# VH-VL binders against q9h9l3, part 279

Target 1, 176 residues: q9h9l3
Amino acid sequence: PRKMVAIDCEMVGTGPKGHVSSLARCSIVNYNGDVLYDEYILPPCHIVDYRTRWSGIRKQHMVNATPFKIARGQILKILTGKIVVGHAIHNDFKALQYFHPKSLTRDTSHIPPLNRKADCPENATMSLKHLTKKLLNRDIQVGKSGHSSVEDAQATMELYKLVEVEWEEHLARNPP
Key: E = the ipSAE of ESMFold2; O = the ipSAE of OpenDDE; V2 = 0.75 times the mean of E and O plus 0.25 times the DockQ between their complexes.

## First folded at step 16 (VH-VL)

Design y73 (framework fv_fezakinumab; at its last look DockQ between E and O 0.77; V2 from the best seeds 0.80)
Fold by OpenDDE, look of step 16:
Structure y73 (fold): chain C 176 residues (1-176), chain A 123 residues (1-123), chain B 111 residues (1-111)
Amino acid sequence: as target 1 above (176 residues)
Amino acid sequence: QVQLVQSGAEVKKPGASVKVSCKASGYTFTSYYMHWVRQAPGQGLEWVGWINPYTGFDFYAQKFRGRVTMTRDTSISTAYMELSRLRSDDTAVYYCARSGTYYYDSGPRFDPWGRGTLVTVSS
Amino acid sequence: QAVLTQPPSVSGAPGQRVTISCTGSSSDIGLGYDVHWYQQLPGTAPKLLIYDNSNRPSGVPDRFSGSKSGTSASLAITGLQAEDEADYYCQSYDSSLEGWVFGGGTQLTVL
């Protein structure tokens, strides 16, 4: 059986007017919620907007941050061959400028049984915060200090575990 | 119409450098990756590397690391591939090709391709 | 040189069905990465023929079909026509190389 990991990334703004989303932190947890990876990452270009209130990233976090290309290599080694669970995970992969096999990807923002369990429309895109509150009775992304990518990754994994059996069966019958 | 217009044929001596350009039009240049693929005469396709025009991130095949440099000028929607220390076996048609940046949107399929630029390396 | 393996040549008569195989490894097709196919007519640049294993871009006839299983993929051409004479390349992503890889190419001759 393939191992599962959950990933969550935080991005800062780079490029003109800070409109480019660049990876600044990445957290990866295993099936049990144990942290496998959690690093601040230095973008290859100047940071224009730390987006701190959302990302939790501050200038001081970049002082000893891992250069992007090095971090990317480390992260890819962890993800390779695994089922990767994430919420709106296309954003994480985009930030990593990485392609993971579709058949090994699980996006909790697009799992109808998960939405159904949360009494939400099956085809709606619900936030991680909302699903976590509804299904796990836990508050995440609270306060003004920004998100915790570790917390978000753990929540994502726990949400997926609620529908894992049903969804894996569905995917087996309907491979992407 | 999406188009990739490449620079003209080049003739170089061994040890020299060549820089090929690829001008994009008909789409948002920074929304897609740009790949470079070469094809030696009578041979198959060989992936050289890619660049994200939006971020400037580049990645090269191991074979070309240290000799190839990919850049872009977003102001004119143009990608560049420079290959240095040219050898005779670098003689090939070099193609630029577009791919998506979102795996779920367009993924790593190459479409469209430029018409190619012949680079001839001879003494 | 090529990471993906294709037969160097295939041939068929007009109206026949031909198949081109593409064999990968556990680090590319076998890992779950999708396969794309390209057609290269003589003296021209490659053209996307099949993407994501079995999808056809606009303008590609339904005579062309793709499939993937295990570590291999296959391109099938039914109702072979003279204009199908070309080189065909499969493509995937190799995790060990962290890059895209092509098959060696298959020359299709229409008899």
Scores: ipSAE 0.856, ipTM 0.928, lowest interface PAE 0.6, mean pLDDT 94
Fold by ESMFold2, look of step 16:
Formats: C-alpha cells, structure tokens, sequence
Structure y73 (fold): chain C 176 residues (1-176), chain A 123 residues (1-123), chain B 111 residues (1-111)
C-alpha cells in the first residue's frame, strides 16, 4: 500500500539566453488534493528570464524564496518511497536534479487510457490544460499571468484518479 | 571523443589536504553531472559525491560531509575534489565519472570514467 | 561492507555461462531503483557494461545480459572468453543512505 502524491513545478530561465530551465516553485499535494508543500525556490544561478506569462514567477517571489539546496532536500524527503504523479514529469525531476524510480512514476501526459477518455489519440502528448477542460470541466492556467503549481498538481491528481485502477493494473502486468 | 583526464598521483601526510582535478573534453561540460568515486587498494568502489558543473550545486555521501569539497571551473571544463584532514584509510584511487541529468539523456549511469588518481596517505 | 552484496568470486571455463548476483534492500533495488553494472579490467578504470537493469551500451557484446527482480539483480555472461576475466560491480541508489551505492565486487576467473 504505497502512498501517492502529485507534483508540479514552475521554472525560470537561467544560463545563456535564459534557455536552461531552473526550479522556482514546487507544489506537492496528497491523494485528496491537500497541499503538502508549496514554496518559491531561489535558483543557484542568475535568473535571465522569469518566464512570467507561463511560470507566474516574478522578481518579488524570489526575495524570500527558499534556496534550491534546502528546498530540494525538503522536496525529496516528501517524494522518497512514494508514487509520484505529474504531467510531463521528467521536466520536474530534471529541475530537481533527481532520479525517481521509474516504477514509482506516473506521467499523465503519457497515459493512453486517459487520452482515450478525452477522445484524443492514445499516443499523443496532451496538455494538462486541455485534459483538465475535457475530463474535469475545469479551466486552469487561465490568462497570461502564469500557472499555479498548486492548481496544476491538484488537477493532475484528479486526472490520474480517472484511470488509476486501469493504469495501475497495466503497470503491474507491464513493469517499466 | 568524450574523455576525462585526471591529475597525477599524490603522496600526503595525515592531516593534510589533497585536491584532484578532472578535465572534460568532447562534450558540453555544463550539460552533465560529475561524480567522484574512490577505490582503496584491493577494495571496492565507494561513491563520494557529485556536482552539477552548471549551477555549482554539490552533494556528498554522508561519510564525507565536512571533509570533502567539490568545485569546478567551467572556463577550462575542469571539476575538482578536495579532501581535507586526510587519514591513512583515505589512501585510494579517486575516479571522476560523468552521468546524465535525467533518464532520457544518458540517465544516472556512470559513463565515461577518468583513469583515476592515486592518493597515498602515510606518515 | 559494501551496501549491495555480491559473491567475492566466480569462475567458469571458456564457452560456459556464469552469473553474478547483486542483492540489495527495500531502500535501494527493492524500492525500484535501477541497477547498473561495470567491468573493471586489471589496472584500469571501471567501464559501463549494463545500464537500467538490462540495457547494453553500444560496443558491449550481447553475451552480457542483466536482469532485476525484487531486491536482487543478476549479470549473466555466456560464451565465456579469456578477456572477460575482470572485476564486476553492480551499482544502484539507496534512499536511506541518500546516495549511489556499489556492490563489493566480484572477481571473475576464466579457467
């Protein structure tokens, strides 16, 4: 009986031309959608591009943000040993500089039964916004003021619940 | 061709420090993690820690915290490991090894390895 | 006192099959972390042999294979050849130690 959490991260641009994605916010929710973690995080490198219209991150959020090394330790303590659900979750793990076991990872951007429920091609990579609208009748990531990682993590968990029984059985038969 | 070239052998007294270098070539130094692994004579491999050369983020095995420092100089594509307050049981070959940054780009496996740097600690 | 347990030595005649076991715990292999294998020829650095439990890097012969089940992993070498004489290490990640961990190594002797 393994515990399950959902994660979503917001990234800013660091490095040359702001092309490196660095973690600037992370939200983790439990199975019921209760927030276990939600912090702004200060990247160890100079921020070149806040990417605000997608990330929602502004300079003021960084003033009291938790330094990356401390935040990473806090986040990994929560994730260790759990099934972690996310959307395009490999980006979140890369930003955390962390390798979570493949067998404990669930990526709602790559679940064929979920796409099928949304009347989408089974092997297509669908956006979180689109799946959430189609399957939960909710609008997330509205406007250009940025995404909420809490809202996105909660939506991700609700989407996974729609296919959880079927997908967990599939993974038991087809270990990653 | 991806290569990791390490500094030469060192002989040190107990209580001293040693700094080993690892120069990378044939790839973008800042796009991969660098690990350090040691091997005492006749013994197995022991992971020491890693550094992200891009950010400078470093993380060490619990055994070495407080004695090891990992750094890098991105202008010359070189990683460093410094071990202080040396003891005779720190005598080992110290390897650098590269890993990817996530599963779909080389992943967490170590490839390639440097040839190793022998550090001998004796009174 | 390696974290992962390997037999200290194994041997086989040319052409035969040998296996090398690697046993961990519920905080490493048993938690779902992948196993990687390295070959270390005498006087040389380790070389990646198998990654992600069963994948061969380019240039590694298909007579080397790996598998993982439960808390254990296994390296198999078929068609044993004299040049296979080396030390072999398994490696994984352990969440309780918060770090990469190795087996104690297995010395393969070709008889």
Amino acid sequence: as target 1 above (176 residues)
Amino acid sequence: QVQLVQSGAEVKKPGASVKVSCKASGYTFTSYYMHWVRQAPGQGLEWVGWINPYTGFDFYAQKFRGRVTMTRDTSISTAYMELSRLRSDDTAVYYCARSGTYYYDSGPRFDPWGRGTLVTVSS
Amino acid sequence: QAVLTQPPSVSGAPGQRVTISCTGSSSDIGLGYDVHWYQQLPGTAPKLLIYDNSNRPSGVPDRFSGSKSGTSASLAITGLQAEDEADYYCQSYDSSLEGWVFGGGTQLTVL
Scores: ipSAE 0.756, ipTM 0.895, lowest interface PAE 1.3, mean pLDDT 93
ESMFold2 (binder alone), look of step 16: mean pLDDT 91; pTM 0.936

Design y74 (framework fv_fezakinumab; at its last look DockQ between E and O 0.68; V2 from the best seeds 0.74)
Fold by ESMFold2, look of step 16:
Structure y74 (fold): chain C 176 residues (1-176), chain A 123 residues (1-123), chain B 111 residues (1-111)
Amino acid sequence: as target 1 above (176 residues)
Amino acid sequence: QVQLVQSGAEVKKPGASVKVSCKASGYTFTSYYMHWVRQAPGQGLEWVGWINPYTGFEFYAQKFRGRVTMTRDTSISTAYMELSRLRSDDTAVYYCARSGTYYHDSGPRFDPWGRGTLVTVSS
Amino acid sequence: QAVLTQPPSVSGAPGQRVTISCTGSSSDIGLGYDVHWYQQLPGTAPKLLIYDNSNRPSGVPDRFSGSKSGTSASLAITGLQAEDEADYYCQSYDSSLEGWVFGGGTQLTVL
């Protein structure tokens, strides 16, 4: 059977006014939630806004961060050939500058059965924090010290497990 | 209308270098990837590599690593490909082509293409 | 570690149907990467004809269609016309080569 991993990334602001999101941390966990990868990453562009309140990234994290080109190579080697689960995962893949096969991609922000379990409209885009609180009875992303990408990746995998059987069957009948 | 306008034909000797330009208009240059693809006379299409014009991040096909350099100048919305240590079998039309950055944008498909720049390598 | 394979040539009479195959491997089409098709008229740059296996860009006639199954893709042209005489290329992404890959091209001749 094809292996499954979950990914979560934290972004900083680059470009004009810091509005462009660039990869500054990436965490990958396996099906059991064990950490396979967790690194701070130095973007190839000047950081304008660390977005620390949400990203948890500070200037000191960048001092020994893995350069983007090296980190990307490490991450893609882990992802290749695997089903990759994420939340709003297109942002993560865009930050990696990488096209993962559609058929191997799972986005917990766009799974109708998951929304149904949370008593939300099936086509609504729900936040990870909201789904995790409602379905796992856990508070994540607490306070202003920023998100933990390890915590978020683990939550994302647990959310997917709630609908895995149903959703995998759906995708087998409805290939992208 | 989106356009990619390439520099004119080049004739080079073996061992020289060539630098081809591709000027973009009609879209935000830094929001899309730029690819280079070549076609030898009577032959098929061969992917050379790509550059992210925003960051300058580049990735080359293995065959060309060490001989190709892709750059850009965002102030004039222009991408460049330089190929060094030219050989006679580098004679080809060199195209630039645009792709998106993720599937729901323009995806990895190439649209549009430049009209091509013929590079002839002869003694 | 595979390249996309196309027949070198295909021919058909006006009004007929032709198909062009594109066969990859488990590291490209078989891994789930989409197939795109390009038409190259003589002396011109390639032009996007079909994307994401089966979608037509605006301005491409509906007599062009595409499909994908397993490790292979197919371009079909119905109601063949003289102006369809061109070279056709399939394209995908290959994870083993870490790059965009093309088929060898198919020359379509209208008899």
Scores: ipSAE 0.738, ipTM 0.892, lowest interface PAE 1.4, mean pLDDT 92
Fold by OpenDDE, look of step 16:
Structure y74 (fold): chain C 176 residues (1-176), chain A 123 residues (1-123), chain B 111 residues (1-111)
Amino acid sequence: as target 1 above (176 residues)
Amino acid sequence: QVQLVQSGAEVKKPGASVKVSCKASGYTFTSYYMHWVRQAPGQGLEWVGWINPYTGFEFYAQKFRGRVTMTRDTSISTAYMELSRLRSDDTAVYYCARSGTYYHDSGPRFDPWGRGTLVTVSS
Amino acid sequence: QAVLTQPPSVSGAPGQRVTISCTGSSSDIGLGYDVHWYQQLPGTAPKLLIYDNSNRPSGVPDRFSGSKSGTSASLAITGLQAEDEADYYCQSYDSSLEGWVFGGGTQLTVL
């Protein structure tokens, strides 16, 4: 059986006017919520906007941050061959500039049974914060200090576990 | 219409460098990856590398690392591939090809392709 | 040299059905990465023929079909026509190489 991991990334702004979203932190947890990876990552270009209020990233975090290409290699080794769970995971993969097999990807922002369980429209895109509160009765992303990618990854995994059996059966009948 | 227009044929001596250009039009240049693929005469397709025009990130096949450099100029929607220390077995048609990202539904399929640029390396 | 394995050549008469196999490994097709197919007419650049294992871009006739199972993929052409004479390449992503890989190509001859 394939192992499952959940991933969440934080991005900072680089490039002109800071419009480029560059990976600055990546957290990966296993099925039980144990942290497999959690590193600050140094973008290859100058950071224009730390986006601290959302990302939680500050300048001090970049002092000993792992260079992007090195971090990318480390992360890819962890993800390879695994079912990767994430919320709006296309953003994470884009930030990693990486392609994961579609058949091994689980995006909790696009799982109709999960939305149904949360009394939300099945085809709506709900936030991780909302789903976590509704289904796990837990508050995440609180305060003004930015997100915790570890917390978000753990929440994402817990949400998926709620619908894992049903969704995996669905995917088996309807492979992407 | 989406188009990739490549620079003209090149003739080089062994040891020289060649820089091929690929100008994109008909789509947002920075929203898609740009790949380079070459094909030696009578041979198959060989992936050289790719670049993200938005971030500037590039990645090369192991075979070409140290000799190839991929760049882009977003102001003119143009990608470049430079291959140095040329040898005879570098003689090939070099193609640029577009692929999607996870922000698009196009994924890593290559579409469209440029018409190719013949690079001939001979003494 | 090619990571994916294709037969060097296949042939068929007009109206017949032909298949082209593409065999990968546990680090590419077998890992779950999708397969794409390209058609290259003589003297031209490759053209996307099939994407994501079995989808046809607009303009590609439905007599072209693709499938994937395990570590292998297959391109099927029904109602073979003279204009189908070309080279066909499969393509996927290899996690061990962290890059895209092509098959060796198959030359299709219409008899």
Scores: ipSAE 0.783, ipTM 0.911, lowest interface PAE 0.7, mean pLDDT 94
ESMFold2 (binder alone), look of step 16: mean pLDDT 91; pTM 0.933

Design y75 (framework fv_fezakinumab; at its last look DockQ between E and O 0.74; V2 from the best seeds 0.72)
Fold by OpenDDE, look of step 16:
Structure y75 (fold): chain C 176 residues (1-176), chain A 123 residues (1-123), chain B 111 residues (1-111)
Amino acid sequence: as target 1 above (176 residues)
Amino acid sequence: QVQLVQSGAEVKKPGASVKVSCKASGYTFTSYYMHWVRQAPGQGLEWVGWINPYTGFEFYAQKFRGRVTMTRDTSISTAYMELSRLRSDDTAVYYCARSGTYYEDSGPRFDPWGRGTLVTVSS
Amino acid sequence: QAVLTQPPSVSGAPGQRVTISCTGSSSDIGLGYDVHWYQQLPGTAPKLLIYDNSNRPSGVPDRFSGSKSGTSASLAITGLQAEDEADYYCQSYDSSLEGWVFGGGTQLTVL
């Protein structure tokens, strides 16, 4: 069976007016929640907005941050061939400038059985925070210090595990 | 209508550089990746590299690393590919082609293509 | 040189069915990346023919179809017409190369 990992990324604002979302931290955990990767990443362009209240990224984190292209290579090496679980994962892959096979992607923001289990509309897009609270009775992304990408990745994996059997069966019958 | 208009044919000497342009219209230039693909006479398609006009991220096939530079000017929706240290086997039609992502409606398929720019390298 | 393998040429008579194979590896098609197909008429730029294994863009006749299984993909053309004479290329993404790859191309001749 294929190995499964969960990913969560934090982005900062670069480019004009800081509207470009650039990867500044990436965390990857395995099926058991063990951290496989957790690095601060230096964008190739000047950071205009650290988005600290959400990203948790500060200027000091960029001092020894891994250059983007190097980090990208490291991350891709981990993800290649894996089933990758994430929440709104298209944002993470976009930030990585990376294409992962759709058949090996699991987005917990678009899993109807997961929403159903949380007593939410099946076709609604629910936040990771809400699903985690509802289904795992755990608070994440608390406070104003920014998100923990490791915590978010772990939560994402745990959420997926709740519906893994059902969803994998569904996907087997309905491949993307 | 989505269009990619490329610059005209080029004739270069070995060792020289060539810069081909691709002007996009009919869509948001920064919302799609731009690829470069070349085709030697009577040969198949060869991917050269790609650039994200929004972020500026570029990535090149191993074969061309160190000789190719892809850039863009968002103000005029134009992508550029510069190939240096030209040799005879660089003679080819060079195409620009648009693509999206797996995660959006556009997808990572190449559509549309420019009409191509013939670059001839000859002594 | 091409990462994906296609037959160099195929031929058929008008009205017949022809198939073009595209064989990849465990790092591209076999890894789960989608396959796209392009048609290149003589003296013209390639044109998207099939995307995401089996989808047809607007304007492409339904006599063109694509499929994917394992490490291979296939393009099928039914009701072959004279205007189908062209070169056909498959395309996918190779994780080991971190880039897009093309087949060597197949020249289709309509007899």
Scores: ipSAE 0.691, ipTM 0.892, lowest interface PAE 0.9, mean pLDDT 94
Fold by ESMFold2, look of step 16:
Structure y75 (fold): chain C 176 residues (1-176), chain A 123 residues (1-123), chain B 111 residues (1-111)
Amino acid sequence: as target 1 above (176 residues)
Amino acid sequence: QVQLVQSGAEVKKPGASVKVSCKASGYTFTSYYMHWVRQAPGQGLEWVGWINPYTGFEFYAQKFRGRVTMTRDTSISTAYMELSRLRSDDTAVYYCARSGTYYEDSGPRFDPWGRGTLVTVSS
Amino acid sequence: QAVLTQPPSVSGAPGQRVTISCTGSSSDIGLGYDVHWYQQLPGTAPKLLIYDNSNRPSGVPDRFSGSKSGTSASLAITGLQAEDEADYYCQSYDSSLEGWVFGGGTQLTVL
């Protein structure tokens, strides 16, 4: 069967007034939650706003960060040919400047059965934090020190497993 | 009207370099990727590479790495492709073409294309 | 380097139906990447004809249609007209080559 991974990225602000989101950390885990990749990434543009409260990225993380071009190559090698699970995953793929096949993409922010398990409207967009608390009884993204992309990728994979059989069957009947 | 206007034909000798320009209008230049695609006389289309005009990030087809450089000037909405150490088999029409940056915008399809720039390499 | 395989030529009489195949591999079309088609009239730049396998841009008549299955895609042209005489290219993305890839092109002749 085709292998599955989960991805989560953290962004910093670049460009005018720091409004452009640029990749500064990426974590990838396998089906069992083992970390396959976790690197801080130096954007090709000047960082205007570290967005630390949400991103967890600080200036010291950038000192030894992998340049974007190198990191992108490493990440894409891992993603190629796999089912990739993420939360609002279009943001991650856009930050990577990468088109993953639609049929191999799973977005936990848009899975109706997952929302139903959380007693939420099936077509609503729910945050990763909210779904994880309701369905896994775990608190992620706690405090004001920022998110952990490893923790978030692991939570995303665990959430997908709750609906994997049902959703994979749905997608087989309704190819994207 | 979305439009890509390319520089005029070039004649070069082997070993020289050429720099082709592509000026965009009618859309936000930095919101889409710019690609370069070439076509030798009587031959098919060959992808050369792309640049993200916003970040300056570029990616080249393996065949051209080490000889091609893609740049842009966002102040005049213009993308450039420079090919060095030219040889006779680089004779081709070089097109610029626009693509989206993810599926919901325009995806990876090419629309529009420039009219092309003929580069002739002759001894 | 043509990565996707197209027949070099096809022909048809006015009013007929023709199809143009585009065959890739497990690292491009077979991996699930979409196929796009371009029409190139003599002496002109390519023009987008079909995108995302089967969608027509505004201004492309419905006698042009596309489909994709497995590792291959197909462009169909019905009600063939003289102005359809052109070269046709398919395009996708290939993960092994890490790049955008084209078919070798198909020259359509209207008899």
Scores: ipSAE 0.731, ipTM 0.892, lowest interface PAE 1.4, mean pLDDT 92
ESMFold2 (binder alone), look of step 16: mean pLDDT 91; pTM 0.933

Design y76 (framework fv_fezakinumab; at its last look DockQ between E and O 0.76; V2 from the best seeds 0.66)
Fold by ESMFold2, look of step 16:
Structure y76 (fold): chain C 176 residues (1-176), chain A 123 residues (1-123), chain B 111 residues (1-111)
Amino acid sequence: as target 1 above (176 residues)
Amino acid sequence: QVQLVQSGAEVKKPGASVKVSCKASGYTFTSYYMHWVRQAPGQGLEWVGWINPYTGFEFYAQKFRGRVTMTRDTSISTAYMELSRLRSDDTAVYYCARSGTYYTDSGPRFDPWGRGTLVTVSS
Amino acid sequence: QAVLTQPPSVSGAPGQRVTISCTGSSSDIGLGYDVHWYQQLPGTAPKLLIYDNSNRPSGVPDRFSGSKSGTSASLAITGLQAEDEADYYCQSYDSSLEGWVFGGGTQLTVL
């Protein structure tokens, strides 16, 4: 069977007015929630807005951060050939400047059976925080010091496990 | 209309360098990747590398690392490819081609292509 | 050798169906990466014909179709016309090479 990992990224603002989201932290966990990768990453361009309230990224984190090109190579090596689970995962892959195969991608922000378990509209986009509270009875992203990408990746994997058997069977019948 | 206009043909001697330009119009230059692909006479297509015009991040096919440099000037919506230490087997038409940055914004398909720039390397 | 393998040539009579195969490996098509197809008329730049395995851009007639299975992809052309004489290239991403890869090209002749 194909191995599975979960990913979460934190972004900072680059470009004019800080509107471009650039990768500044990436965390990857295995099926059991063990951390496979967790690094601060230096974007290839000037940081305009650290977005610290949400990202948790501060200037001191960038001093010894891994340059984007090197970090990207390390991350993609881990992701290659694996089913990758994330929440609104298009943002993570776009920040990595990478196209993971659609057939190997799982997005917990848009899985109808998962929404149904949470008593949410089946086709609505639900936040990770909401799904985690409702289905795992756990509070994540607590406080104003920013999100933890390790915590978020772990929660994402636990959420996927709740529907894994049903959803994998669905995708086998309905290839993306 | 979306358009990629490339610089004119070049004739070079072995050991020289060449810099080909690709001017984009009809879309937001910094919102899409730019690729370079070459085709030797009578041969197939060969991917050279890409650049993200917004960040300047570039990535090259292994064969060209150390000889190719991809840059851009966002103020004039122009991408560049420079190939150094030219050899006779670098004679080819060099195309620029646009791709999206994720599946929802055109994805990894190459569309459109420039008309190509013939680079001839001969002594 | 091209990374993706295509037959060097195929031929068919007007009105017939032809297929062009594109065979990759476990590091590209077999890993789940999508296949795109380009048509190159003599003396011109390639033009997008099929993307994401089976989708047609606006303006491409529905007699062109694509599919992917396992480590291979296929382009089918039905109702073959003289204007279809061209070179056809498949393209995908290869994780071992960390880049985009093309087939060697297939020259289609309409008899």
Scores: ipSAE 0.697, ipTM 0.889, lowest interface PAE 1.7, mean pLDDT 92
Fold by OpenDDE, look of step 16:
Structure y76 (fold): chain C 176 residues (1-176), chain A 123 residues (1-123), chain B 111 residues (1-111)
Amino acid sequence: as target 1 above (176 residues)
Amino acid sequence: QVQLVQSGAEVKKPGASVKVSCKASGYTFTSYYMHWVRQAPGQGLEWVGWINPYTGFEFYAQKFRGRVTMTRDTSISTAYMELSRLRSDDTAVYYCARSGTYYTDSGPRFDPWGRGTLVTVSS
Amino acid sequence: QAVLTQPPSVSGAPGQRVTISCTGSSSDIGLGYDVHWYQQLPGTAPKLLIYDNSNRPSGVPDRFSGSKSGTSASLAITGLQAEDEADYYCQSYDSSLEGWVFGGGTQLTVL
């Protein structure tokens, strides 16, 4: 059986007016929630907006941050061959400029059984915060100090585990 | 209509550099990756590299690292591929091709392709 | 030097069915990456023929079909027509190379 990991990334704003979302932190946890990777990452371009309120990223975090291309290589090495779980994971992969096989991707923002379990519309896109509160009775992303990508990755994995059996069976019957 | 218009044929001497352009139209230039693929006469397709016009991120096949540079000018929706230290075996038709991601409607398939630019390297 | 393996040539008579195989490895097709197919008519640029293993872009006849299993993919052409004479390339993503890879190409001759 393939190993499973969960990923969450934080992005800062670069480019004109800071509208480009650039990877600034990446956290990866295993099936048990153990941290496999958690690094601050230095974008290749000047940071215009740290988006600290949401990202939790501050200027001081970039002082010894890992250059993007180096970090990308490290992260890809971890993800390769694994089932990768994330919430709205397309944003993470986009920030990484990375292509993961669709058959090995699990996006908790698009799992109807998960929404059903949370008494939400099956085809709605629910936030990680909401699902975590509803299904795990846990508060994440609290306060104004920004998100914890480790916390979010762990929550994402725990949410997926709630519907893993059902969803994996569904995917087996309905391969992409 | 989505179009990729490439620059004209080039004739170069060994050791020289060539810069091929690819002007995009009919879609949002920064929303898609731009790839470069070459094809030597009578040979198959060979992926050279790609660039994200939005972020500027570029990645090259190992074979071309150190000799190829991909850039873009978003103001005119144009991608560039420059190949230096040209050799005779660099003679090929060079194509630009658009792609999306697995997570968008366009996907990582190459569509459309430019008509190609013949680069001839000869003494 | 092509990472994906295709037969160099296939042939068929009009109306027949032909198949073109594309064999990859555990780092590309076998890892779960999708396969795309391109048709290249003589003297022209490649054209997307099949994407995501088995989907046809608009304008591609349904006599073209694609499939994927394990480390291999296959392109099938039914009701072969003279206009199908071309080179066909499979494509996927290789995780070890962190880039896209093509098959060596298959020349299809319509007898």
Scores: ipSAE 0.562, ipTM 0.865, lowest interface PAE 1.2, mean pLDDT 93
ESMFold2 (binder alone), look of step 16: mean pLDDT 92; pTM 0.940

